# Miniprotein binders against Rap guanine nucleotide exchange factor 1 (epac-1): the designs that were tried, part 23

Target 1, 139 residues: Rap guanine nucleotide exchange factor 1 (epac-1), of Caenorhabditis elegans (p34578r516to654)
Amino acid sequence: CGYSVMAGKAEKILEYVLETRIDALGDDISELDVFVEDFILTHDAFMPDNTVCNFLKSYYFRTPYRATRDSITDSCTEEVRCKRRVVQFVYVWCSLLRVNFFLNPVTNSFVEELFCHVIDDRKRLGGMEDILTRIGSIR
Key: E = the ipSAE of ESMFold2; O = the ipSAE of OpenDDE; V2 = 0.75 times the mean of E and O plus 0.25 times the DockQ between their complexes.

## First folded at step 25 (miniprotein)

Design TN3 (from TM4 with Q13E F19W K97A; at its last read DockQ between E and O 0.84; V2 from the best seeds 0.00; counts 0 for: pae E 2.2 > 1.5, SAP 71.905 > 70)
Fold by OpenDDE base, look of step 26:
Structure TN3 (fold): chain B 139 residues (1-139), chain A 101 residues (1-101)
Amino acid sequence: as target 1 above (139 residues)
Amino acid sequence: SSEDRAYLREAWELVLKAWQLRYRGDPEEAEKEYETAIQHFTEAIRINPDYPRLYLRRGYAYAYMGDFEEALADFTRAVELDPEYALAKAWLAMAKAALGE
């Protein structure tokens, strides 16, 4: 019960990072957001890597609520945006942890799984090319 | 400041080394690196007592080693220094939960 409560709080922080901080990073991570950096470097005391990866996976596959038929294009854009945020987060994660990212079987396996998902989504969604390039650069 | 960030970086490299040792199956040496990191953070804090991120990072190291009382103290200080430090507030709550508070 205590772990569940803690996990929920940590997930809220991660969601906040994805929704409010990741988009601003761009391709050049030399000017990394300090909040993102701090989260990546300190979360494992309270939120295991498995939990982070599971949340990222769920976020990756989020389907925006479609209120109207006319919002299909917007919904697709939001869908790709979620996917981009996840891949960008993983990219930053890898850059910060360096060799440790691949020494950890959890993150090492997750990036491979994510890569497969990106490949699949590229077949059906527009705007996935840059995402594929990014995930490919860390694989 | 640039100097504060340098201290933070120097101490954190030890944490990354600890992670590497842990992943390679040497938890005892990893723990030693964490302890060394904490010492470096402590020195950095002595020099820079008003830098919230130092407390966050040291608090993390304490928390990782299971010392949630020290972690709580550090996170508390981080929040006192920067009440808008959302991550410190989150970890503070987590540390309290770990202690049953």
Scores: ipSAE 0.783, ipTM 0.915, lowest interface PAE 0.6, mean pLDDT 89
Fold by ESMFold2, look of step 25:
Structure TN3 (fold): chain B 139 residues (1-139), chain A 101 residues (1-101)
Amino acid sequence: as target 1 above (139 residues)
Amino acid sequence: SSEDRAYLREAWELVLKAWQLRYRGDPEEAEKEYETAIQHFTEAIRINPDYPRLYLRRGYAYAYMGDFEEALADFTRAVELDPEYALAKAWLAMAKAALGE
């Protein structure tokens, strides 16, 4: 069926945003990347919010591996980077939608769920303090 | 370019109002705000017909309202103006799928 190809295309765009665009945004939202802005503001006509949130959750829990270095230390650093990217994406998403982010029960519920995951992950991962602060500022 | 972003921002505030109305259970008023936003994008396109983001945003508004034939036309134009506009290409493909094309 044709819907599977279209769903994969939308997820590839979201993955592209997370991999290539979101790290550069930092705290300076005043110069928001045009591609990120357009995706966030237009995706829900084609990619339901719960599909976006499910993909973000799967990305959050990725544990990348790199065989050519101290893989334990590098794996932990890259695991935290995936988590940081998801929280930064949600931060930008909330910043653009303002009250609409919280009026939408899907995104509102997702932020609460994500916050709980960040709290749990701080128990075993170093470097989560910035991420916890960022997600807490959304709630 | 600075004026192009001003056009996008002003029309987009109407879309945000439409979202709020829909979430608060007033979809008929939300539809009116989308129609007004489309008129604003249409006027901006008349002034600057070669800015692909205007077509992306108007195409989105049409798609959000279920007007996928109009959305397809706008996304097609956005891709014609900028063949490297990956988001417009993706939404074009999705509008085609929605129409069964």
Scores: ipSAE 0.474, ipTM 0.781, lowest interface PAE 2.1, mean pLDDT 81
ESMFold2 (binder alone), look of step 25: mean pLDDT 82; pTM 0.794
OpenDDE base, look of step 25: ipSAE 0.782; ipTM 0.915
ESMFold2, look of step 26: ipSAE 0.453; ipTM 0.756
ESMFold2 (binder alone), look of step 26: mean pLDDT 82; pTM 0.789
ESMFold2, look of step 27: ipSAE 0.247; ipTM 0.601
ESMFold2 (binder alone), look of step 27: mean pLDDT 81; pTM 0.779
OpenDDE base, look of step 27: ipSAE 0.783; ipTM 0.915
ESMFold2, fold request of step 28: ipSAE 0.461, 0.442, 0.333; ipTM 0.768, 0.763, 0.691
ESMFold2 (binder alone), fold request of step 28: mean pLDDT 81, 79, 80; pTM 0.776, 0.739, 0.763
OpenDDE base, fold request of step 28: ipSAE 0.752, 0.756, 0.752; ipTM 0.897, 0.898, 0.897
ESMFold2, last read: ipSAE 0.465, 0.346, 0.410; ipTM 0.769, 0.699, 0.741
ESMFold2 (binder alone), last read: mean pLDDT 76, 81, 80; pTM 0.705, 0.769, 0.757
OpenDDE base, last read: ipSAE 0.755, 0.758, 0.755; ipTM 0.898, 0.899, 0.897

Design TN4 (from TM4 with Q13E Y23R A93S M94A K97A; at its last look DockQ between E and O 0.57; V2 from the best seeds 0.00; counts 0 for: pae E 4.1 > 1.5, pTM E .770 < .8)
Fold by ESMFold2, look of step 25:
Structure TN4 (fold): chain B 139 residues (1-139), chain A 101 residues (1-101)
Amino acid sequence: as target 1 above (139 residues)
Amino acid sequence: SSEDRAYLREAWELVLKAFQLRRRGDPEEAEKEYETAIQHFTEAIRINPDYPRLYLRRGYAYAYMGDFEEALADFTRAVELDPEYALAKAWLSAAKAALGE
């Protein structure tokens, strides 16, 4: 079947969502981006929840690197930005599904895992406090 | 505009209701809601036939009911209206695979 090809296409779509649509939301999500909402409501036909969570985990731990002193500072900022994007996406995902997000053991377990990663990363990275606050508010 | 946002929100809520019923494991009730959603999307498309997201969402409802020929037609229309609509392209590929095309 063509589902493995579809999963690869879906990962590229999710990456696009994280890098463009999620960043554009800012702090206020009262006007939700229709592309993000469409993805959340339709993705399970070609990208199961566990595949989404695995991709989000991989993206959370991205460490873009550049070889100069200024590029190293940019890499640290971009590392935190990747983590912020994932937490913001999960916040939107939970906000849309509400109780059904937590009744699903896959997504519920992922939030618990992600929370632990944010706590650990706060110990070594500056700029994680707002991210910790947001993941802690997901319940 | 304000009317466009209200219209879009109503369409989203309809799809969300059907999605939630499917995830709760209520397939017969979810099917009734998909049928109602299809009727609602069909009326919305009559009013605004050039909005590709309406075709994506009606196609989604058709696909989850197993009506893949209807879904294929809707996803094709969504891609025609917006050739760079990545979600519509993904669903079009899924519908083709389901039909053996």
Scores: ipSAE 0.207, ipTM 0.560, lowest interface PAE 4.1, mean pLDDT 76
Fold by OpenDDE base, look of step 25:
Structure TN4 (fold): chain B 139 residues (1-139), chain A 101 residues (1-101)
Amino acid sequence: as target 1 above (139 residues)
Amino acid sequence: SSEDRAYLREAWELVLKAFQLRRRGDPEEAEKEYETAIQHFTEAIRINPDYPRLYLRRGYAYAYMGDFEEALADFTRAVELDPEYALAKAWLSAAKAALGE
């Protein structure tokens, strides 16, 4: 039960990071959000990399609730937003860990998997070009 | 302060080095680097005892080494200094869970 509690807290923090902190990050991460940095560097103690990647994958494929027909455009935009957040997070993660990111088979394989998903999504969603460029830069 | 940032950065480089060593299958050397990082954080805390982030990062190093009692103490102090520090609160809860509390 202890592990479940730890994982639950960490996932909530990760969701918070994705929803409230990632969008504020620019292309230049030299002035990285200290909260995001601390999470990326400290999560390993309580949340394994595999769990982080699984959460990110789930978030990437998150489908917004479509309440009305008129909200379809908004829902599509939100869908792309979630995908962008995940890719941006991974970009920051890679930037912080540097060589250690690629030495980890979990994160290395996740980047490749995510890249494939981005390629597939570019075929059906608008606004994915920048996301593809970003994920391609960390492969 | 600029000094605090410098200490944090240097200590973090040690943590990253430890991480790399562990990935290469050298846990003993990794542990030494974590211990060095802890010492570095301790010195930084001596200089600036009211900086919550220092306690958070030192607590993480303890937690990684399996010393959840020391981690708990550091996370507790971080929350005391900044009750709105969400990450510290989360890790505090996690450390308690690890100890069966």
Scores: ipSAE 0.316, ipTM 0.651, lowest interface PAE 1.3, mean pLDDT 85
ESMFold2 (binder alone), look of step 25: mean pLDDT 81; pTM 0.775

Design TN5 (from TM4 with Q13E F19Y Y23R K97Q; at its last look DockQ between E and O 0.39; V2 from the best seeds 0.00; counts 0 for: pae E 2.9 > 1.5, pTM E .785 < .8)
Fold by OpenDDE base, look of step 25:
Structure TN5 (fold): chain B 139 residues (1-139), chain A 101 residues (1-101)
Amino acid sequence: as target 1 above (139 residues)
Amino acid sequence: SSEDRAYLREAWELVLKAYQLRRRGDPEEAEKEYETAIQHFTEAIRINPDYPRLYLRRGYAYAYMGDFEEALADFTRAVELDPEYALAKAWLAMAKQALGE
């Protein structure tokens, strides 16, 4: 990992995870990236869940002009890519915390909110079907 | 190593248990589980003292308990072992901030 984190900017770590680590994850999370795992398991000591969720929401609604550092490598638009990354992250998050994910009202409510957004976006964006399936499997 | 991974998994289950207990309003029992997790990480570190992730995880447990001095020490060690360990650097900075440094 060649990413340097500035002091006091934990959000940069999450952005780094979304932009550089999440795309490499397959549907089988048994091969979970250790960096992603460690972030999910340790962030709450310094970065509250609500902050994480707020960041994820902002990332979900990023416009193509706020594109990630990544070049276009797939058929999906950058907009859909951001949405997929968020949903995938939440899927991993839920998988790691298990019942504790739903016992937390912050993360529990965020999933419902995100689900609604995905439904809305499916109406106007192509490539959202898999995202909808994934978020539906979480709730 | 396989042993390190086993301890990491076991310790994490304890952390999750602690998390659950805390959410249910039992902070005393939660603290006990965090302490047990710390013991497991400590044993894993004894076996493999050069594994940065162990320090990160133990440091987290300390930080979660409010012991930011011990957390800082662990995060520092993690960074020493792996200077490119971005997550450890981030948590180290946050621990320093918590201590007013």
Scores: ipSAE 0.613, ipTM 0.810, lowest interface PAE 0.7, mean pLDDT 86
Fold by ESMFold2, look of step 25:
Structure TN5 (fold): chain B 139 residues (1-139), chain A 101 residues (1-101)
Amino acid sequence: as target 1 above (139 residues)
Amino acid sequence: SSEDRAYLREAWELVLKAYQLRRRGDPEEAEKEYETAIQHFTEAIRINPDYPRLYLRRGYAYAYMGDFEEALADFTRAVELDPEYALAKAWLAMAKQALGE
């Protein structure tokens, strides 16, 4: 019960990180956000690595509804934004942990899986090129 | 200021190093780095006693070393100084749970 409650709170914090802190970083991460660093280095007490990765995968595949079908371009750009947020978060995570990110089989396997999803999505979605470049630089 | 961020970054690098050592399974070396980081944060707190992230970060180091009474005190102070910091509130709850409070 106590762990389950803490895991739910951690998912809300991670969602906040993705939607506010990662989004505010934009394409240039020369000045890293302290909140993002704090989350990455402290999360495992209430959100183990596989739980983080599963949440990120779920978030990656979100298709938020923003408009009617006549505004399909807006829907596609919001879908790509979710994917960009996840890849950016993983990039920061890997940048902080370096080799230790890849020595952990959970996070190493997740990056390989995520790369495959980005490749597949590039076949059907515009705006994936910068995302592919970033995940490729990790891999 | 940029000078304050540089000092905090240097102290935070010790916590990062300790985290990496802990994740590699080198707990004795990680503990040594956490102890050094705590000393640096304690000095920074002496200089800037109302800066909430110093307490949050020292509390992280205490918690990873299992010093949950010290961590609870630091997380409590961090939340008092910055009540809207969701991560500090989560860690405060974790420290309370660890102490059976």
Scores: ipSAE 0.303, ipTM 0.597, lowest interface PAE 2.9, mean pLDDT 77
ESMFold2 (binder alone), look of step 25: mean pLDDT 83; pTM 0.800

Design TN6 (from TM4 with W12S F19S L87S W91S; at its last look DockQ between E and O 0.56; V2 from the best seeds 0.00; counts 0 for: pae E 7.8 > 1.5, pTM E .753 < .8)
Fold by OpenDDE base, look of step 25:
Structure TN6 (fold): chain B 139 residues (1-139), chain A 101 residues (1-101)
Amino acid sequence: as target 1 above (139 residues)
Amino acid sequence: SSEDRAYLREASQLVLKASQLRYRGDPEEAEKEYETAIQHFTEAIRINPDYPRLYLRRGYAYAYMGDFEEALADFTRAVELDPEYASAKASLAMAKKALGE
């Protein structure tokens, strides 16, 4: 097993995917980004599913540094953006693995957990409606 | 080609199956599935030796099995065939790291 030696690189790649590749994906993922697809289909070589999910969870709850009052609105937008990216990633993941996604207790449980978080966040954050719709479509 | 994509899909499904088996605590069966996937990729490569994605996927199957030497070779070939293939380049870097390079 090479997870330990590759974990750092894998996490960086996943962060790269979330930061730079996921936003470009539309609702129609028929023409999926090759990089994203390859990562999702092959990540287990260097990062197990539970580690991916844990990283995604951490990313979901990532809060930008609020330096000033004026940055509060921007920070909230960024907060929602991070949440959207995670949900979109999971959506793509589910679309690629299909039945195998739900046969995995790790990913199955993660979707349910994420769904609960989205519901909670919708109560306090604007812009979460589309995210809720997306995560709901995965279940 | 459409044939290449079909081989990729089939072999990838085997890899996914293997990963699930490993996760569920059946590493022996997982290894068999990885080996089967490698065979499928090898046959696909025989038919189309210039398709970089085949090498990438086979390389990952090797990596799953802990054979980073073979993975390195495949990732190298993928990059040679397509120097702009981002996934292959990233994988190559990871394989080198795994081998201490």
Scores: ipSAE 0.342, ipTM 0.683, lowest interface PAE 1.6, mean pLDDT 85
Fold by ESMFold2, look of step 25:
Structure TN6 (fold): chain B 139 residues (1-139), chain A 101 residues (1-101)
Amino acid sequence: as target 1 above (139 residues)
Amino acid sequence: SSEDRAYLREASQLVLKASQLRYRGDPEEAEKEYETAIQHFTEAIRINPDYPRLYLRRGYAYAYMGDFEEALADFTRAVELDPEYASAKASLAMAKKALGE
């Protein structure tokens, strides 16, 4: 009952992480942001893994329309930023859970699906090479 | 400060273990691990009652247990201790919504 209400609200926390915290993490996660670590370690209390993966997939395919302050903004750059954020989040998630990430069939299947999407998007979008490298390193 | 991070890491590992037990279909053992984590956070708070991250982490553990009123109280305390603590403010807002505030 309370878990059902919290699941809808937890998407706002995940969106907050993607919008504000994930871009700064880079490859070194030894000094991980406390908010990101807390969410990843405790999200199952209010958001099952499948719900997290579905939200991440939705965010991956966003075409941000209102993210800029001028008309000169490259829309491909904004689209790629959303994809980079999702792949970075999954990279951190895998890094914290290690082998248990891959033993979980939900998260394991999601990485395979996401990898295929990145390969497809590389054919259409410039700026995907670092994203492809990162998702490939997870597998 | 460095010792405070050790307390946080140890209790957070118990939360991770409980999540894995719940996934593998052992929810009673998972609840025991979350209760143990809460006890460890509570002891750490007794030693260092002015460290807002301890309240934030215990609040998350309470939320897992379905104890949303306790979670709200802990998130409130974390914001009181550090009004610039963005994670605590976001968590407080979510807990209020869950309780219908």
Scores: ipSAE 0.014, ipTM 0.266, lowest interface PAE 7.8, mean pLDDT 73
ESMFold2 (binder alone), look of step 25: mean pLDDT 81; pTM 0.775

## First folded at step 26 (miniprotein)

Design TO1 (from TN3 with R9Y Y85R; at its last look DockQ between E and O 0.72; V2 from the best seeds 0.00; counts 0 for: pae E 4.1 > 1.5, pTM E .739 < .8)
Fold by OpenDDE base, look of step 26:
Structure TO1 (fold): chain B 139 residues (1-139), chain A 101 residues (1-101)
Amino acid sequence: as target 1 above (139 residues)
Amino acid sequence: SSEDRAYLYEAWELVLKAWQLRYRGDPEEAEKEYETAIQHFTEAIRINPDYPRLYLRRGYAYAYMGDFEEALADFTRAVELDPERALAKAWLAMAKAALGE
């Protein structure tokens, strides 16, 4: 159906946002990428919050497909990068929706789950400290 | 521009408020807030008629109210102003689908 097609497209857009737009964002949301902002504020018509959260979760645990055999260090860096992107996206999401983010049980619950995952990953992965700080500031 | 963004945020605060009201089970009050938001967007568009995000967000408010004809018009304009904006194209497609096109 048309909705399904649009949902698929929305997922591609979200992936695009995570891979190409999120890394450029700083702590100051005044310079927020307008594309990221528009997606966050208008996705719900074709991609509900639950679907967004599920996608973000999957992206968070994404293992680099291209195990370039040569650098274990590169794979770890990529893994942490994906995690950082997800947390940063959620941070922006929270910043834009403000209290509405926490009033929504879907997004509220997702933050808690993500927080737990970040804590767990901090135990095994280097470079997670800033990510933990960021997710902690949302909670 | 920074000025355009200011207009955008002012109107969008009302949309967010409407969303919250709708979530809490007060659709009538939510509709009032959407209408107010639409008025603010309309004024902003009057001042900045070539800013695609204003049309996009007003269109979103229309869509949330179930007015897909007006939403279609806004999304169409947004795409015309910025053909590369993927999200505007997506919303345009959604509005067309809602209208059976």
Scores: ipSAE 0.104, ipTM 0.509, lowest interface PAE 3.2, mean pLDDT 83
Fold by ESMFold2, look of step 26:
Order: C-alpha cells, then sequence, then structure tokens
Structure TO1 (fold): chain B 139 residues (1-139), chain A 101 residues (1-101)
C-alpha cells in the first residue's frame, strides 16, 4: 500500500536526475555523478523497471516550454535535449548493470524500442546523430 | 576515502552477481552474495561512518533480504547524512511501510 506512493516519489526523483544531473555526464563512467549512480543502483525496490521505462518514454517525447524564444529551431533544440537526456540515462544505466540490463526482458525490450524511436526521429530532427551513435553502442 | 571507495565498489560487484543469480532463478545463492556485500559495507562503515552512500547501499541489501529493521536504521542514517535526501527518504518510507509503521 505504500509502494504506489513510493513510485510517485521515485518518478519525481527520476525527473530531477534528467533535468539537473544527466546533462553534465560524459561517456567516462569513472567520473559519474554519485547521485545518478546511487539512484540507478537502488531504484528497483521502489520503482519497477517498467515504470522507469514508461517515464523515460514519456520524457523522450516531451516538447518543453521555451522560456526566451519562439523560433522553430529553438523548439527543436529543446525537443532534442529531452531525447539526449533519456539516451544518456539509458547509457549510464546499461554501463552500471552490464549483463543484468540485458537479462531483464523489460529493459532489454526498451532499448530496442528506444533505438527505433531515435532512428525515426533522425529522419525529421537535426542533432540526432550523436544520440543515434550512443544508443547504437548499447544495442 | 580511497579505502571506503574500494569497499563500496567491491560490494557493488557482489550486488551485480546477486542480481544475475536472481534473474537466473537462484535466490539462495543470490542471498549469499547479499550477505557478503553487507559484510563489506559494514567494514567500510567502520572505516568511514559518515559516508551516506554506504548506508544507502547496505540498507538496500538488507531490504532485498527482508531485513527491514536493519534497512530502516541504515536509511535513517543515510537521510541524516545525505544532502540529496529524496532518494534516501523514498527508501526510508518503503522500509517503514514494510514494517507496518
Amino acid sequence: as target 1 above (139 residues)
Amino acid sequence: SSEDRAYLYEAWELVLKAWQLRYRGDPEEAEKEYETAIQHFTEAIRINPDYPRLYLRRGYAYAYMGDFEEALADFTRAVELDPERALAKAWLAMAKAALGE
């Protein structure tokens, strides 16, 4: 009965990670943000992987409100930023869990789905090439 | 700090092994790996009792094994020490719910 409330809190934590922590991460896991590492290592007790993947999918397709510009290019930049954040999160997630990420059918299936979304979005959005490279290195 | 980092990542490998055993349907062997990880975290805590990540991760291992009284104590300490309190608070609330509190 407490797990439903905990899943809601965990979604807020995941959103915090995506909004504030994931942009600063590079591909060098040895310099990983300890908050992100601790969340990924411990989340499975209060946030099922399916819930994480569903939230990541919803975040991937966000078109965030633009604070200072109305141009089409600025809107595309913000849209691509959300997609980059999700792919970076999944990259870190896979890097920390290694084989366990792929033994889990939920996370394994999600990477395949996300890869297809990135391929489709590359057809209509500029700035997706690095994102495609990152997700392809996971698959 | 280098010693507690080493213990943290040694115990991390045991957690990964436990997850692997869990997915392969061997929960008895997974439990043994969690017990060993708890021993490593406990030793690291003796070296650095103010490092919140050790309590968060040991509490996780206790919770996985169903030892929610021990998990509650560790998550309480992690909340006390952790400036990013939302994560430790979520684990603390889960442990309290498991204990019927």
Scores: ipSAE 0.205, ipTM 0.577, lowest interface PAE 4.1, mean pLDDT 76
ESMFold2 (binder alone), look of step 26: mean pLDDT 79; pTM 0.763

Design TO2 (from TN3 with R9Y Y23R A90V; at its last look DockQ between E and O 0.47; V2 from the best seeds 0.00; counts 0 for: pae E 3.2 > 1.5)
Fold by OpenDDE base, look of step 26:
Structure TO2 (fold): chain B 139 residues (1-139), chain A 101 residues (1-101)
Amino acid sequence: as target 1 above (139 residues)
Amino acid sequence: SSEDRAYLYEAWELVLKAWQLRRRGDPEEAEKEYETAIQHFTEAIRINPDYPRLYLRRGYAYAYMGDFEEALADFTRAVELDPEYALAKVWLAMAKAALGE
């Protein structure tokens, strides 16, 4: 159906944000990317919060394709990178919505869930410490 | 411009208020906040008609109120002003879909 196709496009734009815009933000979000800001502020007309959260969850657990054993290190790095992008996005999201982020049961619940996942992943993946610190700072 | 950004933030505060009102079960008051936001954007657009982000934001407000025709018009204008405005293109497509186009 047409709506399903359009929903796919909305998800693709979020993927674009994660893969091309979030990495450039750094720790100081005072110079926020206008594209990221516009997405966060306008998505809910067409892409509900729960849909965004579900996509972010899926992206968080995205496992890169491992072609060879020699690429294991690179694969692990990419895995952590995806996780970092998700947490950073949520951090920006929270910063823009402020108290409204936590007053929304969808986003509030998602942060808690994500926090648990980060804790679990820190036990098995290197490079998760900064991610844990970031997710912890928004709770 | 700095002034355009100020309008964006002022209107955003109204959107946040609207969101709060909706969550509290007061959609009528929420709609009033969106209408006020639209007025702010309209004034900003009058001053600077070539700023794509103003159209995107106003289009969003229209879309959320269910006025997809006005939303479509705004998103269209945003894309005309900036053909590389990927977000506006996506929302434009979504607005068309909402209208059955």
Scores: ipSAE 0.763, ipTM 0.904, lowest interface PAE 0.6, mean pLDDT 89
Fold by ESMFold2, look of step 26:
Structure TO2 (fold): chain B 139 residues (1-139), chain A 101 residues (1-101)
Amino acid sequence: as target 1 above (139 residues)
Amino acid sequence: SSEDRAYLYEAWELVLKAWQLRRRGDPEEAEKEYETAIQHFTEAIRINPDYPRLYLRRGYAYAYMGDFEEALADFTRAVELDPEYALAKVWLAMAKAALGE
């Protein structure tokens, strides 16, 4: 595909990872999804680290909306779900790369930024405690 | 399956090392690690020729070394074995583009 098509395809793949693969993961490395491993180690060919981090930040702040009877409650729950997916992805990313994650200034800086966002969101959103614990375990 | 997972993890450590070297700006050293990883994936494929992850990961190593004809063959086989693996389809398309197909 051309460059513009490639950029859009990359974001769709990362979105797929967050919405399907990350939700299905356990914590055991033998249970780690090969798709997620492969994405983490090969994405730089089509999606640079800063582009991944920018997309993750955008996804973290999504407030999915449905016009339903319980739409306010559903929107808050879906907002926290988006945040959980991003933090879980970063946890897997760090777990796979270990020290190499922190030696990369782009990804290292992103974790610190994300941690601050989780702390701020804990002030206004319920259900953030497990997310805070997860991001704190990375630092 | 336990034996082929062992080969997958052994070769994967070499791919990770090559990834580090490439990002550090040492592409010639990275290529040596990719070559060794390819040897390990090739042996694993001999033992389990229907495991799509082996072809996919060997294809990555070929592609990063610029060996796109070999990468195309591996990505094609990976997609045949698992048609719903979206990342394999991306890499297949990239290999085809590199070869002008």
Scores: ipSAE 0.242, ipTM 0.628, lowest interface PAE 3.2, mean pLDDT 79
ESMFold2 (binder alone), look of step 26: mean pLDDT 82; pTM 0.792

